# Designs tried in a protein design chat: miniprotein binders against q6w4x9r395to579. Part 98

Target 1, 185 residues: q6w4x9r395to579
Amino acid sequence: GHCSLEGGSFVTTFDARPYRFHGTCTYILLQSPQLPEDGALMAVYDKSGVSHSETSLVAVVYLSRQDKIVISQDEVVTNNGEAKWLPYKTRNITVFRQTSTHLQMATSFGLELVVQLRPIFQAYVTVGPQFRGQTRGLCGNFNGDTTDDFTTSMGIAEGTASLFVDSWRAGNCPAALERETDPCS

## First folded at step 9 (miniprotein)

Design ja10
Fold by ESMFold2-Fast, scan of step 9:
Parts: sequence; C-alpha cells; structure tokens
Structure ja10 (fold): chain B 185 residues (1-185), chain A 92 residues (1-92)
Amino acid sequence: as target 1 above (185 residues)
Amino acid sequence: GDYEEWLKRAEELFERAIELWKEAVEAAENGDFEKARELLREASELTKEAARLATEALEHATTPWQYLFLRYLEWIAEIFQAEIAKLQAEIL
C-alpha cells in the first residue's frame, strides 16, 4: 500500500482516497500492530512560508519505544533528540540520502518512507501486504474500501475530512492556531 | 548502465519538467495561454520519458529500497501528469 503527503496538506490514503486539510499540529499518519515497540509514523504541519492562511508538511516522525526519528524540511535528521549524520543505521532502521533532494528511511518491518526535501517538502509512505486492514491514522485503514477512510481515532466513520483529521492529532496542539487555520476552510 | 546512471537521468528530466511547469503556471497567470500550452506540452513529454527511464531502471535495482524509490518515481510521474493535464484542460 502507498500513502502520500504532498505540498499544501494534500494526503492520499492507502485506499487511494485524496483529501486536503489546513492544520498546524502533529498528526498520526500510521499506527498498526505490525509496527514493533508500539511504533507510529507522524507528520508535523505548520504555517506555509508563502501564505500564513495555508499549512504545509514540515517534518515526519517515526516514534517507538526505542526511537524518535525526526526528518525535517531543513534537512536535519535526529534520533531521540540527537542530530545524526547520514547514512544513519539502527538495528531495524536505516536513514540515507537517496539523491541530493531525497532522503529514504528503510525498515526491517515492512515500512518505508521517501522524503522529498526540495522544491517542496513531501513524503511517500509504503507498507507491505501484512499491513492490509491493520492500519489507522491519516493514511486510512487499508481495507480496500474508500467509504470508511475517514475513520476517527474513536472508530467512527465521518463524512468530513476535518473531524477525521482532528481526531488524529498527537498530544498537545495550540487550539488557537487550529481555530485560525480551520481545516473546513 | 548501473542503477545510479538511470536514476540520475530520470531525476534530471523530472527537475526540468517541474521548471517548465512552474513557467507554464506563471504564463497562464499572466494570460499568455499560448506560451503556457507549449510549456505544458514539453513538461508532459519530459515527465513521460522520466517515468519510462524509472521503469527501465527497475531491472538494475540491487536493494529493496532502490526498487521502492523507483516505484515512488513512477507514482509521482503519474500524479504530475494528472496535474499537467488538469491545467491544460483549464486553459483550453
């Protein structure tokens, strides 16, 4: 399955449902029992440099009990808060520069990430067939049915992207900024 | 050739296609639809060639992540072709 995060908060789910939102928070892209040590892939969105009313992807985070790998649009890669030189390798994860404008994170557990750094920061997520029907988050549930792709963190299928996206916010987010950058607008 | 040679060719074509597309958007915003159409035609041709080279490079991939990156390039080419076609339709 493939899931993409493009430009101005455009997302295409594993079941190929496209949607857009305007939010300035960290969101859960992917949670699954297939990810080791309670792993999750997350995306950080902030205000766009070209327009304060628009938002854009600024970082991708892989978080587990062992690792907190952050890949940011300024081309800094950290793990557990420490900056790392590429290629960076752990037991199960390798982060390396695939091209002058692309970083790749390869794992031993069926998750891969390609990050485009320039001209627009964007991410492409791939998961193996073992993830089918076992994913949750902004990338959808990967069950072959797009009608329930907006399933919230509470397990409710919503008709709108805004309620779906808001349900997948990770931790504390500035409520005032979220209201100003209303994803329904 | 090796994987890196085919990949570099595909990326160079994508970079040029993106540059042409940006120029086409600017031309369209300025009302120069004739120039925009020609630039989009060129961007479309380069994008198709980049996708073809990425597909050919699959046979030269020696690691799973090289294979996945080439599949990513094929996918992004399809998305970019759709965006080019959308703008072409809007200015027709």
Scores: ipSAE 0.005, ipTM 0.361, lowest interface PAE 9.9, mean pLDDT 76

Design ja11
Fold by ESMFold2-Fast, scan of step 9:
Structure ja11 (fold): chain B 185 residues (1-185), chain A 92 residues (1-92)
Amino acid sequence: as target 1 above (185 residues)
Amino acid sequence: GDYEEWLKRAEELFRRAIELWKEAVEAAENGDFEKARELLREASELTKEAARLATEALEHATTPWQILLLRYLEWTAEIFQAEIAKLQAEIL
């Protein structure tokens, strides 16, 4: 299955349900018992300050009991707070530059992440068939049915993306308070 | 090689399309539907051109990784086309 994150406005779930997303926090993209050592994939969004986009993807994070791999829009890769030169390898994960504009995180456990650095910072997540029906987060539940793709962290299927997205905020958001936006968004 | 040139051109067009779409959303929110329609038309055309270039790049792809990137770009452009079409329908 494939899941994509583009320009802060577009997310497509593993079941191919597209929706708009304008968050400005850290969000859980993918949690699964198929990920080793309590692994999770997360996305960090922040305000860009550009008139055409109020939010942008600024980093993707893979977190487990052993690793905290951060890939940022500034082309810096860190693990547990230390900057790493590419290619960077751990027991089960390799991060490398495939082209001048793309980084890949390949794993031994059926997860692949492709990050486009330029011209726009974007992320593409691929998971193997073992993840079918075993995922939670913004990328959906990968069960072949789009009607429950907006299942919140509390296990409730929502009809709208806003409550779904908000439920997947990771533990600590930036110190800046959640900004009031137009009431119709 | 040729592949890298086609890929870069496709990605640049797609980036421009996304920016135009964002401007169209702002114009529509401000009640300027004529400007929104014009911007959406241009965004749609750039997105189709980006998809076409990605398809052309497949003939120059020599590795599984190159094919994977082009597949993602084509899939992304297809989804974005649908979003543009939805907004066009809403404002007309």
Scores: ipSAE 0.000, ipTM 0.140, lowest interface PAE 16.6, mean pLDDT 72

Design ja12
Fold by ESMFold2-Fast, scan of step 9:
Structure ja12 (fold): chain B 185 residues (1-185), chain A 92 residues (1-92)
Amino acid sequence: as target 1 above (185 residues)
Amino acid sequence: GDYEEWLKRAEELFERAIELWKEAVEAAENGDFEKARELLREASELTKEAARLATEALEHATTEWQYLALRYLEWIADIFQAEIAKLQAEIL
């Protein structure tokens, strides 16, 4: 299955459901029992322009019990807070420059991440068939049915992206659902 | 800090739910399906409450490790809820 984070704030889930959101936080992108050592893939979004609702991807994080690999839009790769030169290899993960504008994180456990650095910071997540029906987070549940791709962290299938996205925040930051206008007016 | 207190509350509820689940499995294995159903209902309710408290505790987390720990608790609770539902269906 394939999940993409493109154009700053557009996401296409593993079941090919596209959506957009306007939040600035770290979000759980992919969590699965198939990821070793309690691993999770996370995406960091921040404001890109003067528009209140404009957000963009600024970093992708792979966090496990042993590793915290951060790939940022500034082309810096760190693990556990220390900058690493590419190619960088751990026991099960290799981060390397695939092209002059793309980095790849390859793993032994069926997860692959490709990050486009230029002209726009974007990410592409590929998972093997063992992940089918066993994923949670912004990339959806990978069950072959797009109608429940907005399953929140509480296990509820939502019809809108905003409730779905807010449920997967991995930090205490403003909710995407928060509005400046009075909800009763 | 507040995070530690909220995490402890969520973990305690989840541990109680696991206890009830184990009792339910034993009751079902012994053919006491009435007792098993009652215990599974209670385990399900405690599991949902543990997940809710883990979500509330996110407001008190200050590090990515703390957020990840609460998210793993939510995830484990979801898997456990599915296991409870399986057994409920089997003994229906």
Scores: ipSAE 0.000, ipTM 0.215, lowest interface PAE 12.6, mean pLDDT 76

Design ja13
Fold by ESMFold2-Fast, scan of step 9:
Order: C-alpha cells, then sequence, then structure tokens
Structure ja13 (fold): chain B 185 residues (1-185), chain A 92 residues (1-92)
C-alpha cells in the first residue's frame, strides 16, 4: 500500500482516499502492530515552506522504543537528537540519499519512506501486504474500504477530515483548520 | 556505460527541473503567471527526460539497490510531474 503527503497539506491514504487539512502540530501518520518496538511514523506540520497552503509538512519522524529518527526540510537527519551522516544504518533501518533531492528510509519490516527535500518537502510511505487492515493514523486503516478511512484515535469513523486529523495529534497544539478541498476536485 | 553514469545524467536533469520549479513558484508568488507557466513547462520536459534516462539505465543495473534507486527515481519523477500539473491548473 502507498500513502502520500504532498503539496504541503494534501494526503492520500493507503486505500487511495484523498483529503486536505491545515494544521500546526505533530500527527501520527502510521501506527501498526507490524512495526517493531511500538514503532510509529509521524508528520510535523507548520506555517512555513514553499507550499501554496497556510501549513506544510516540515519533518517526518520515525519513533520506537530504541529510535527517534527525524528527517527535516532543512536536510538534517537526527536519531535521538544527534545529527547523522548518511548513509546511516541501524540493525533494521537504513537512511540514505537516493538522489540529490531525495532521501530514503528502508527497513527490514516492510515499511519504506521516501522524502522529497526539494522543490517542496513531501513524503511517500510504502507498506507491504502484511500491513493490510493493521494500520491506524492519517494514512488510514488499509482495509480496502475508503468510507471508514477517517477512523479517529477513539475508533469512530468520521465523515469529515478535520475531526479525524485532530484525533491523531501527538502533542498539545491547536486544532487543525477544516479545509475540505479534495486533491482530485 | 557504467550504471553510475546513467544515474548521474538522470539526477542532473531532475535537479535542473527542480531549480526551474523553484523559480516558477517564486514567479507565481510575485504574480508573474506567464513566467511561472513557461518555467513549469520546461520543468515538466526535463522531468520526463530524466525519467527516460532512468528507464534506460535499468539495462546497466546489476544489484537490487541499483534497481531500487532507478525505480525510485522513475516513481518520484512521475509524482513531481503530477505536482507540476497541479500548480499549472491552479495558476489561471
Amino acid sequence: as target 1 above (185 residues)
Amino acid sequence: GDYEEWLKRAEELFERAIELWKEAVEAAENGDFEKARELLREASELTKEAARLATEALEHATTPWQYLALWYLEWIAEIFQAEIAKLQAEIL
């Protein structure tokens, strides 16, 4: 399955449901029992960047009991607060420069992250078939049904993106502004 | 040729496309939509050429990582092309 964070504020879920939001917080992008050591992928949004929305993606974070890997729009990669030279490798994760404009985080557990640094900071998440029906967060539940892709952290399926997005905030920050613009419309 | 030569050529074209994209965004922010449209057209053409070179380079790939790098470059070029099209549609 593929999930994308594009154009500053656009998201397409694993079940191919597109939506848009405006927020200035860290959000849980993907949680799954398939991720080792209580791993989660998170996305940080702020009022900055070269996007045409009020808020844009500024960093992607992979957090587990062992690692806190941050890839920022400033082209800095850190793990547990320490800057790392690429390629950077742990037991199950390798972060490397794929092209002059793109970084890749490859894993042994079926998760792949590609980050576009320029011209606009964007992220692309790929997960193997073992993740089907086993994901939660902004990328949706990967169950083949787009009607319940807005399942909140409390397990409730919402009809609008704003309550869905706000339920996946990972910090004490303002509620996202509701913007229902569909990337396909 | 070596795989690295084809990859470098593709990356250089893609980097040029990205520079044109940055100039197009700046032109659009300044209200110069005619200049922005021309720059996006040029960025689109360079992106297509970069993807073509990456496809050609597949014949020179000998490791799983080399294949992954080329596949990834083709993928990201496709996505970038879509982003160019979105901005072109928005600046009317």
Scores: ipSAE 0.000, ipTM 0.107, lowest interface PAE 19.3, mean pLDDT 76

Design ja15
Fold by ESMFold2-Fast, scan of step 9:
Structure ja15 (fold): chain B 185 residues (1-185), chain A 92 residues (1-92)
Amino acid sequence: as target 1 above (185 residues)
Amino acid sequence: GDYEEWLKRAEELFERAIELWKEAVEAAENGDFEKARELLREASELTKEAARLATEALEHATTPWQYIALRYLEWIAELFQAKIAKLQAEIL
């Protein structure tokens, strides 16, 4: 399955449900028993440009008991707080420059991340079939049914994105708001 | 449980550091660079202590959620330390 974080604040889940939110926090994109060492993929959102109401992706984090890999919009890659030259390889994870504008994190456990650095910072998450029905977070539950893609951290299926997104915050941050179709001012 | 106590201690220190940072920004905007430096120094020390406490608290985490919360706190403390250092350099 494929999950995408595009255009600053747009998300498309593994079951192809699109949504948008306004949030400034670190959010859990993906948790699964299939990820080793209690692994999780996270996304960091912050205020975007001169627009007061817009937020955008600024970093993607893979966190486990062994690794804290951060890929930022500034084209810096760190693991456990130390800057790494690419290609960077561990036993199960390799981070490398796929093109002049894209970085890839490949893993041995069925997770792949591609990050677009320019012109807009964006992320694309791919998971193997072993993850089907075994994911949770902003990328949804990967069960083939979009009606329950907004399942919160407490296991409740919500009808709206804002409560869903807020349940996946990884810190004490302000609540996210759904963007209006036609914002004023 | 033990985890909740350790997390609370780390979060309280970090929240105090953020409060001092806000006061430091306000002092710097008003041209009171002496007060700003003092507040930033204190914010830096509290941030460092919060990060250390979060690291020590990892041994008390028993679920993936608890582990992620503590690692997140370590990470935001590191980012905040960088913000403090940048402002210190600007007002030096």
Scores: ipSAE 0.005, ipTM 0.222, lowest interface PAE 10.6, mean pLDDT 77

Design ja2
Fold by ESMFold2-Fast, scan of step 9:
Structure ja2 (fold): chain B 185 residues (1-185), chain A 92 residues (1-92)
Amino acid sequence: as target 1 above (185 residues)
Amino acid sequence: GDYEEWLKRAEELFERAIELWKEAVEAAENGDFEKARELLREASELTKEAARLATEALEHATTPWQWLALRYLEWIAEIFQAEIAKLQAEIL
C-alpha cells in the first residue's frame, strides 16, 4: 500500500482516498502494531510562507522506543537529536540519498519512506501486505474500503477531513510562531 | 501528577489486563466459561481505566513524543477491547 503527502496539504490514503486539509502542528501519519518498538510515522506541517490560508509539510519523523529520526525540508537528518551524515544505518533502518532531490528511508520491517526535498517538500509512504487492516493515522486504515478512511483517534468514522485530521494531532505547533524574544537576522 | 506518573499507571493497568485476558483464553479453551467471563469482565474494566488515565495524561504532555505515546496506548487499548468483546461473544 502507498500513501502520499503532496503539495504540502494534499494526502492520498493507503486505500486511495484523496483529501486536503489545513494544519500547523505535528500529526500522526501512521501507527501500526507491525512497526517494531511501538514505532510510528509523524508529519510536521506549518504555514506556507507568509500565507496563513495555506500550510505545507516541513518534516517527517519516524519515532520508536529506539529511534527518533527527523527528515526536514532543510535537508537535515537527525536521530535522537543528533545530526547524521548519509548514508545513515541502524540495525533495521537505512537513510540514504536516492537521487539529488530525494532521500529514502528503507527498513527491514516492511515500511519505506521516500522524501522529495526539491522543488517542493513531499513524502511517499509504502507498506507491505502485512500492514493490511493494521494501520491508523492520516494515511488511513488500509482495509480496502475508502468509506472509513477518516477514522479518528477515538475510533469514529467521520465524513469530513477536518475532524479526522484534528483527532490525529500529536501536540505542539512550532514555538517560532510565538511573539517572543527571537534573533533578528 | 506529571506525565511520567500518569503513563506508568496506565501501562501497569494495561499489562495486568493482558495477563487476565491470557488467563481467560485458557479458561475458555478448558470449557470453564464462568471463570472466562469474570476474567474478561476484569480485563475490560482495567483496559478502560488504562485508556482513561492515558487520555487524562494528555493534558500533562509537553512534547509531541509524549502525545504520541499516550495516543498509541489509547489505540492499543481500543484494539484490545475489541478482542475482549470478540471472545465474550464466542462464549455466550
Scores: ipSAE 0.000, ipTM 0.212, lowest interface PAE 11.5, mean pLDDT 78

Design ja3
Fold by ESMFold2-Fast, scan of step 9:
Structure ja3 (fold): chain B 185 residues (1-185), chain A 92 residues (1-92)
Amino acid sequence: as target 1 above (185 residues)
Amino acid sequence: GDYEEWLKRAEELFERAIELWKEAVEAAENGDFEKARELLREASELTKEAARLATEALEHATTPWQFLALRYLEWLAEIFQAEIAKLQAEIL
């Protein structure tokens, strides 16, 4: 399955449900028992440079018991707080420059991340079939049914993106705000 | 359970550290560098204690979600310590 974080604050879930949100926090993109060492993929959103009323992706984080990999829009890759030269390899994860504008994080456990650095910082998440029905977070539950894609961290299916997004905050930050003029939700 | 008490205590310490840091920024902007330095020292101390509690609380985590929340606090504390150190250097 494929999940995308594009155009600043647009998300398309593994079940192909698109939505947009307005929030400035770190959010859980993907959590699954298929991820080793209690792993999770997270996204950091902040105010857009063009319009401070909008939010944009500024970093993607892979966090587990062994790794704290941060890929930022400034093209810096760190693990456990230390800057790493690419290609960077661990036992199960390799981060490398795929093109002049794209970085890739490949794993041995069925997760793949591609980050576009320019012209806009964007992320693309791919998971193998073993993740079907076993994912949680902003990328949805990957069960083949879009009607429950807004399942909160408490297991409640919501009809709107705002409560769904707020439930996946990975920290004590402001709640996501959904505006009346938002064209997609 | 134990996890909830550990998490709550770590979060409360971290929130106090953030408030002290905000006061330090305000004091520095007002030219009160002596007050700013003392507030940053206290913020740093509370941040270190919050990180220590989060680390110790890992042994009480029983789900992947609980473990992730504690690891995230450790990471935030690490980043925040760097921000405190930066401001301390700027007001020397």
Scores: ipSAE 0.012, ipTM 0.312, lowest interface PAE 8.7, mean pLDDT 77

Design ja4
Fold by ESMFold2-Fast, scan of step 9:
Structure ja4 (fold): chain B 185 residues (1-185), chain A 92 residues (1-92)
Amino acid sequence: as target 1 above (185 residues)
Amino acid sequence: GDYEEWLKRAEELFERAIELWKEAVEAAENGDFEKARELLREASELTKEAARLATEALEHATTPWQILALRYLEWRAELFQAEIAKLQAEIL
């Protein structure tokens, strides 16, 4: 299946359900028992320079017990905080420049990531058939049914994208509280 | 038949935690922050217990699929604990 994160804060799930969100945080894109060593794919979103209401993808992270691979919009690739020259190869993962404007992370476990660096930072996730019904996160559950693509981190199917997206926040993000006044204050 | 019993116990505690969290969200939406805090505290405790049972259940797992199911429950509990903490921070 194919999941896309496109410039302008648009996401299309593995079951082809499109949605948009405006959050600024690190979000879990994909968690699965099929990923080795408790692996997870994450996306980092920050404010767009165009509008205070808009969100932009700024980095994609692959995290496992052994690796923390970060691919940023600044065209820097790091693993465990150290900058890497491409092609970069580990036992199960290879990161290389696919074209002058695209990087690819290929894995031995059925996950592929392509990031477009220019003109707009975008990401495309491909998973093999072994992931069917075995995924969680912003990319959906990959079960062939779009009605439950908004399944939260707690296993609850929601009708709205906002509750779904918020449930997959991975970071401590105070930005949501900046605009709201506590009723008790 | 130990694995199935341990998994069921862990799942039941986790489902109860989710129910309490839903009640906490409703209470917070209605401005009842005292009730929301009490419900979140209980949800947090049940979530920790579910994760603990899943970890202990690994001793009773005999197949790779059984191990995977327990590890997945541990991950769900960890994510949910973060979600509980987020709401607790918002209504502090």
Scores: ipSAE 0.000, ipTM 0.114, lowest interface PAE 15.4, mean pLDDT 75

Design ja5
Fold by ESMFold2-Fast, scan of step 9:
Structure ja5 (fold): chain B 185 residues (1-185), chain A 92 residues (1-92)
Amino acid sequence: as target 1 above (185 residues)
Amino acid sequence: GDYEEWLKRAEELFERAIELWKEAVEAAENGDFEKARELLREASELTKEAARLATEALEHATTPWQILALRYLEWVAEFFQARIAKLQAEIL
């Protein structure tokens, strides 16, 4: 299954449901029993550009009991707060520069992450078939049914993205806004 | 052509396709399915062209890292094309 975070604030779930949100927090993208050592993939969103009303992806984090790997839009890779030179390898994870504008995080447990650094910071998440029906977070539940893709951290299927997104906040941050209507320019 | 020249052109087309996709999603969410269909059609064509250029760039790749970069672009284009097709089916 594939999940994408594009253009700063657009998400497409593993079941291919697209949505947009406006929030400035760390959110859980993916939790699964298939991830070792209580692993989770998270996304950090912050204000971008001259207008502080827009939000964009600024970092992706893989957190487990052993590792806190952060890949940021500044092209810095850290683990547990220490900057790492690429290629960087742990027992089950390798982070490497694929091109001048792309980084890849490859794992031994069926998770792949590709990050586009320029011109827009974007992320693409791929999971193997063993994750089917066993994922939770912003990337959805990967069960083949898009009608419950907005399942909250409490297990409730919502009709709107805002309540869904708010339920997956990982930090002490303000609630996500209802979808903003961009004025026609 | 140089590998970097082909890569840059493919990336530029793909980024334009992503922008059209974002506009299409917004149009669909607002109930403007006619606009969404047109934007998706244009995004689809740009995505196919980006994939074609990435494939052609393989003839100019000289390192394993360059080959992996182009294969990644092919994969991203295939994934994105599938997303376009799914949304097109949903808004018929």
Scores: ipSAE 0.000, ipTM 0.186, lowest interface PAE 16.2, mean pLDDT 74

Design ja6
Fold by ESMFold2-Fast, scan of step 9:
Structure ja6 (fold): chain B 185 residues (1-185), chain A 92 residues (1-92)
Amino acid sequence: as target 1 above (185 residues)
Amino acid sequence: GDYEEWLKRAEELFRRAIELWKEAVEAAENGDFEKARELLREASELTKEAARLATEALEHATTPWQILALRYLEWIAEWFQAEIAKLQAEIL
């Protein structure tokens, strides 16, 4: 199954349900028992800088008990806060430059990530068939039924994207909250 | 043409289509349905052209990685075209 995150916070779930949202936080894209060491794929969104309604993807994070791999729009790859030369290889994960404008993170556990760096930072998530019905997060539940793709972190299927997206916030959104309270911005 | 040239052209058109879509959504939210319809027509045409270029670029792809990149671009273009059509229907 494929899940995409592209320009202006457009998202298509693994079951091909498209939606759009506006939010400035770190969100869980994919959480699954199929990911080793309590792994999760997350997306960081920040304000576009022009419109108050616009947000953009600025980084994708793979977090587990062993690794915190961050791929940012600045074309920097870090693991546990340390910058890495590409190709970067761990036991189960390889990050490499697929083209001049694309990075790929390949794994041994059925998850693949392709990140477009330019002209717009975008992400494409591919999961193997073992993930069917075993995913949660912004990319949906991968059960072949689009009517329940907006299943919140509490297990409730919503008809609208707003409650669904808000339920998958990961963290306290300090950067977005600080900017929103800035009287000069 | 080579793969890199076709990919670059396809990506540029798709990027422009997304920008027009963003403007169309904002126009519709503000009640300017005439502007929204015009922007959506242009976004639709650019999206179709991006998909065409991505499909043609497959003939020039020589590695599995190149094929993967073009397949993703084809897939997102097809999805995005459907999204444009949905909004066009809603603002009639």
Scores: ipSAE 0.000, ipTM 0.133, lowest interface PAE 16.6, mean pLDDT 73

Design ja7
Fold by ESMFold2-Fast, scan of step 9:
Structure ja7 (fold): chain B 185 residues (1-185), chain A 92 residues (1-92)
Amino acid sequence: as target 1 above (185 residues)
Amino acid sequence: GDYEEWLERAEELFERAIELWKEAVEAAENGDFEKARELLREASELTKEAARLATEALEHATTPWQILALRYLEWIAEYFQAEIAKLQAEIL
């Protein structure tokens, strides 16, 4: 499956449901029993304009009992707070420069992250078939059905992206505001 | 386990740190930089203590999900501490 974080504030889930939000917080992007050492992906969003309610992705974090890998829009890669030169390798994870504008985090457990650094910071998550029906977070549940893609951290399927996104905040941040674009507009 | 008590204490300290941060931002916006610096120093200390309690709470975690929650709190505390340091530098 494929999940994308594009254009600063647009998300497409593993089941191909697109949505947008205007929150500024750290959000749980992907949790799964298939990730070793209690691993999870998180996405950090901040405001892109002075007075506009525009939200942009500023960092992606892979967190587990062993690792705290942060890839930021400033092209800095850290693990457990220490800056790392690329390619950076651990037992199960390799972070390297795929192209002049893209970094890749490859893993041995079926997760792949590609980060576009320039011209706009964006992220692309790919998971293997073993993750089907085994994911939770902003990328959805990967069960082949988009009607329950907005399943909150409490296990409730919501009709609005705002409540869904708000439930996956990883800290004490303001509630997200979301308005889906009318297809006829 | 003892996990819930440790998590609650860490979350309470972090929540208080966020409240102090908001007060510091408001003080800085009003030009009261002395008050802002004092509030940021307090927020930083509470954030460090919350991170310390979260790290110690790992000794009491018995499930993968409990460990994950504490790791999130540790990461958020580090991120927030960096935000505090940034504002401290800006109002020097």
Scores: ipSAE 0.000, ipTM 0.153, lowest interface PAE 14.6, mean pLDDT 75

Design ja8
Fold by ESMFold2-Fast, scan of step 9:
Structure ja8 (fold): chain B 185 residues (1-185), chain A 92 residues (1-92)
Amino acid sequence: as target 1 above (185 residues)
Amino acid sequence: GDYEEWLYRALELFERAIELWKEAVEAAENGDFEKARELLREASELTKEAARLATEALEHATTPWQILALRYLEWIAEIFQAEIAKLQAEIL
């Protein structure tokens, strides 16, 4: 399955459900029992320059009991707060420059992350078939049904992206705003 | 300025951006990645300008439905911008 974070504010889930949100927080992108050592993938969003309503991806974080790997739009890779020279290898994870504009995090446990650094910061998440029906977070539940892709952290299927996204905050941050058409009278 | 004048200007830029994107896809399929990148950059700039003109049209909107239409145009522009970004990622 493929999940993408593109164009600053767009997300496409593993079940190919597209949605958009505006937020300035760290959000749980992918959580699964298939990830070792209580691992989780997270996405950090912040305000983007021109408009106060625009937000964009600024970093992607892989967190486990042993590692906190941060890949930022500044092209800095850290693990547990220490800057790393690429290629960077751990027991199960390798981070390397795939092209002049792309970084890749390859893992031994069926998760792959590709980050586009330029012209805009974007992320692409690929998971193996063992993750089917066993994912939680902004990337959805990967069960082949798009109607429940907005399942919150409490297990409730929501009809709107804003409540779904807010339930997956990983910090104390302002509420995310749904940037769909205002329900005018 | 009339709402329709600003709206039609935005739509004209969108049409031009779509044609440039089609040419970029063709260039990429033919392996001309330098031409594809240049065309995608221009398509991206036209799309952003179209969205800006749609926002300007909001100041001339007199009905809730006109406002709603502009909001949808801005959203479509952002979706198209994401498609441009996807192709740019693939040809890098």
Scores: ipSAE 0.000, ipTM 0.086, lowest interface PAE 22.4, mean pLDDT 77

Design ja9
Fold by ESMFold2-Fast, scan of step 9:
Structure ja9 (fold): chain B 185 residues (1-185), chain A 92 residues (1-92)
Amino acid sequence: as target 1 above (185 residues)
Amino acid sequence: GDYEEWLWRAERLFERAIELWKEAVEAAENGDFEKARELLREASELTKEAARLATEALEHATTPWQILALRYLEWIAEIFQAEIAKLQAEIL
């Protein structure tokens, strides 16, 4: 299955349910028992430089008990705060330049991440079949049923994307608004 | 591979269109509407060509993420065309 983070603020879940959200925080994209050492994939969203009300993906983070790998829109890769030259390898993870505009994080545990750096920063998450029915976060629960794709961190299926997204915030950030006013309107 | 070649061409055209649009905005802010119109026309043409190349690159895509990247490029080209048309209307 795959999950995509596109166009700054559009998400398509592993069960192919598309939605858009408005918020500026670090969000949990994917948590699973299949990820080693309490691993989690996270996305950092901030306001765009052109429109102060628009949300844009600015970094993707893989966090575990041993690693904090950050891939930013500025094409900087760090682990535990130290900048790394590509290709960068750990025991189970390799980050490398797949094309002139794309970085890939390949893992030994069935997770792949492709990050598009240009023209717009965006991410694609691929997981193996072992993750089916065992994921949680913004990418959904990967159970083949789209009616419960908006399952919150408390295990409640919501009808609105905003409540779902807000439940997966990883820090003390403002709640996402269902509809945000453009600074020009 | 073939996919990467088509993607690279589409991305380069789109990057050029964005640069032309930035120059057009600057020209319009300076009151040079003739220059702005010419730059927007060129940006529009390059954006359409980038979308066409992205569509053709779909024939060479072999993974879901490659398809999504190209679909996204088509989508942002459509939105960018609308932004170009909006500025063209304002400075008509």
Scores: ipSAE 0.000, ipTM 0.174, lowest interface PAE 15.0, mean pLDDT 74

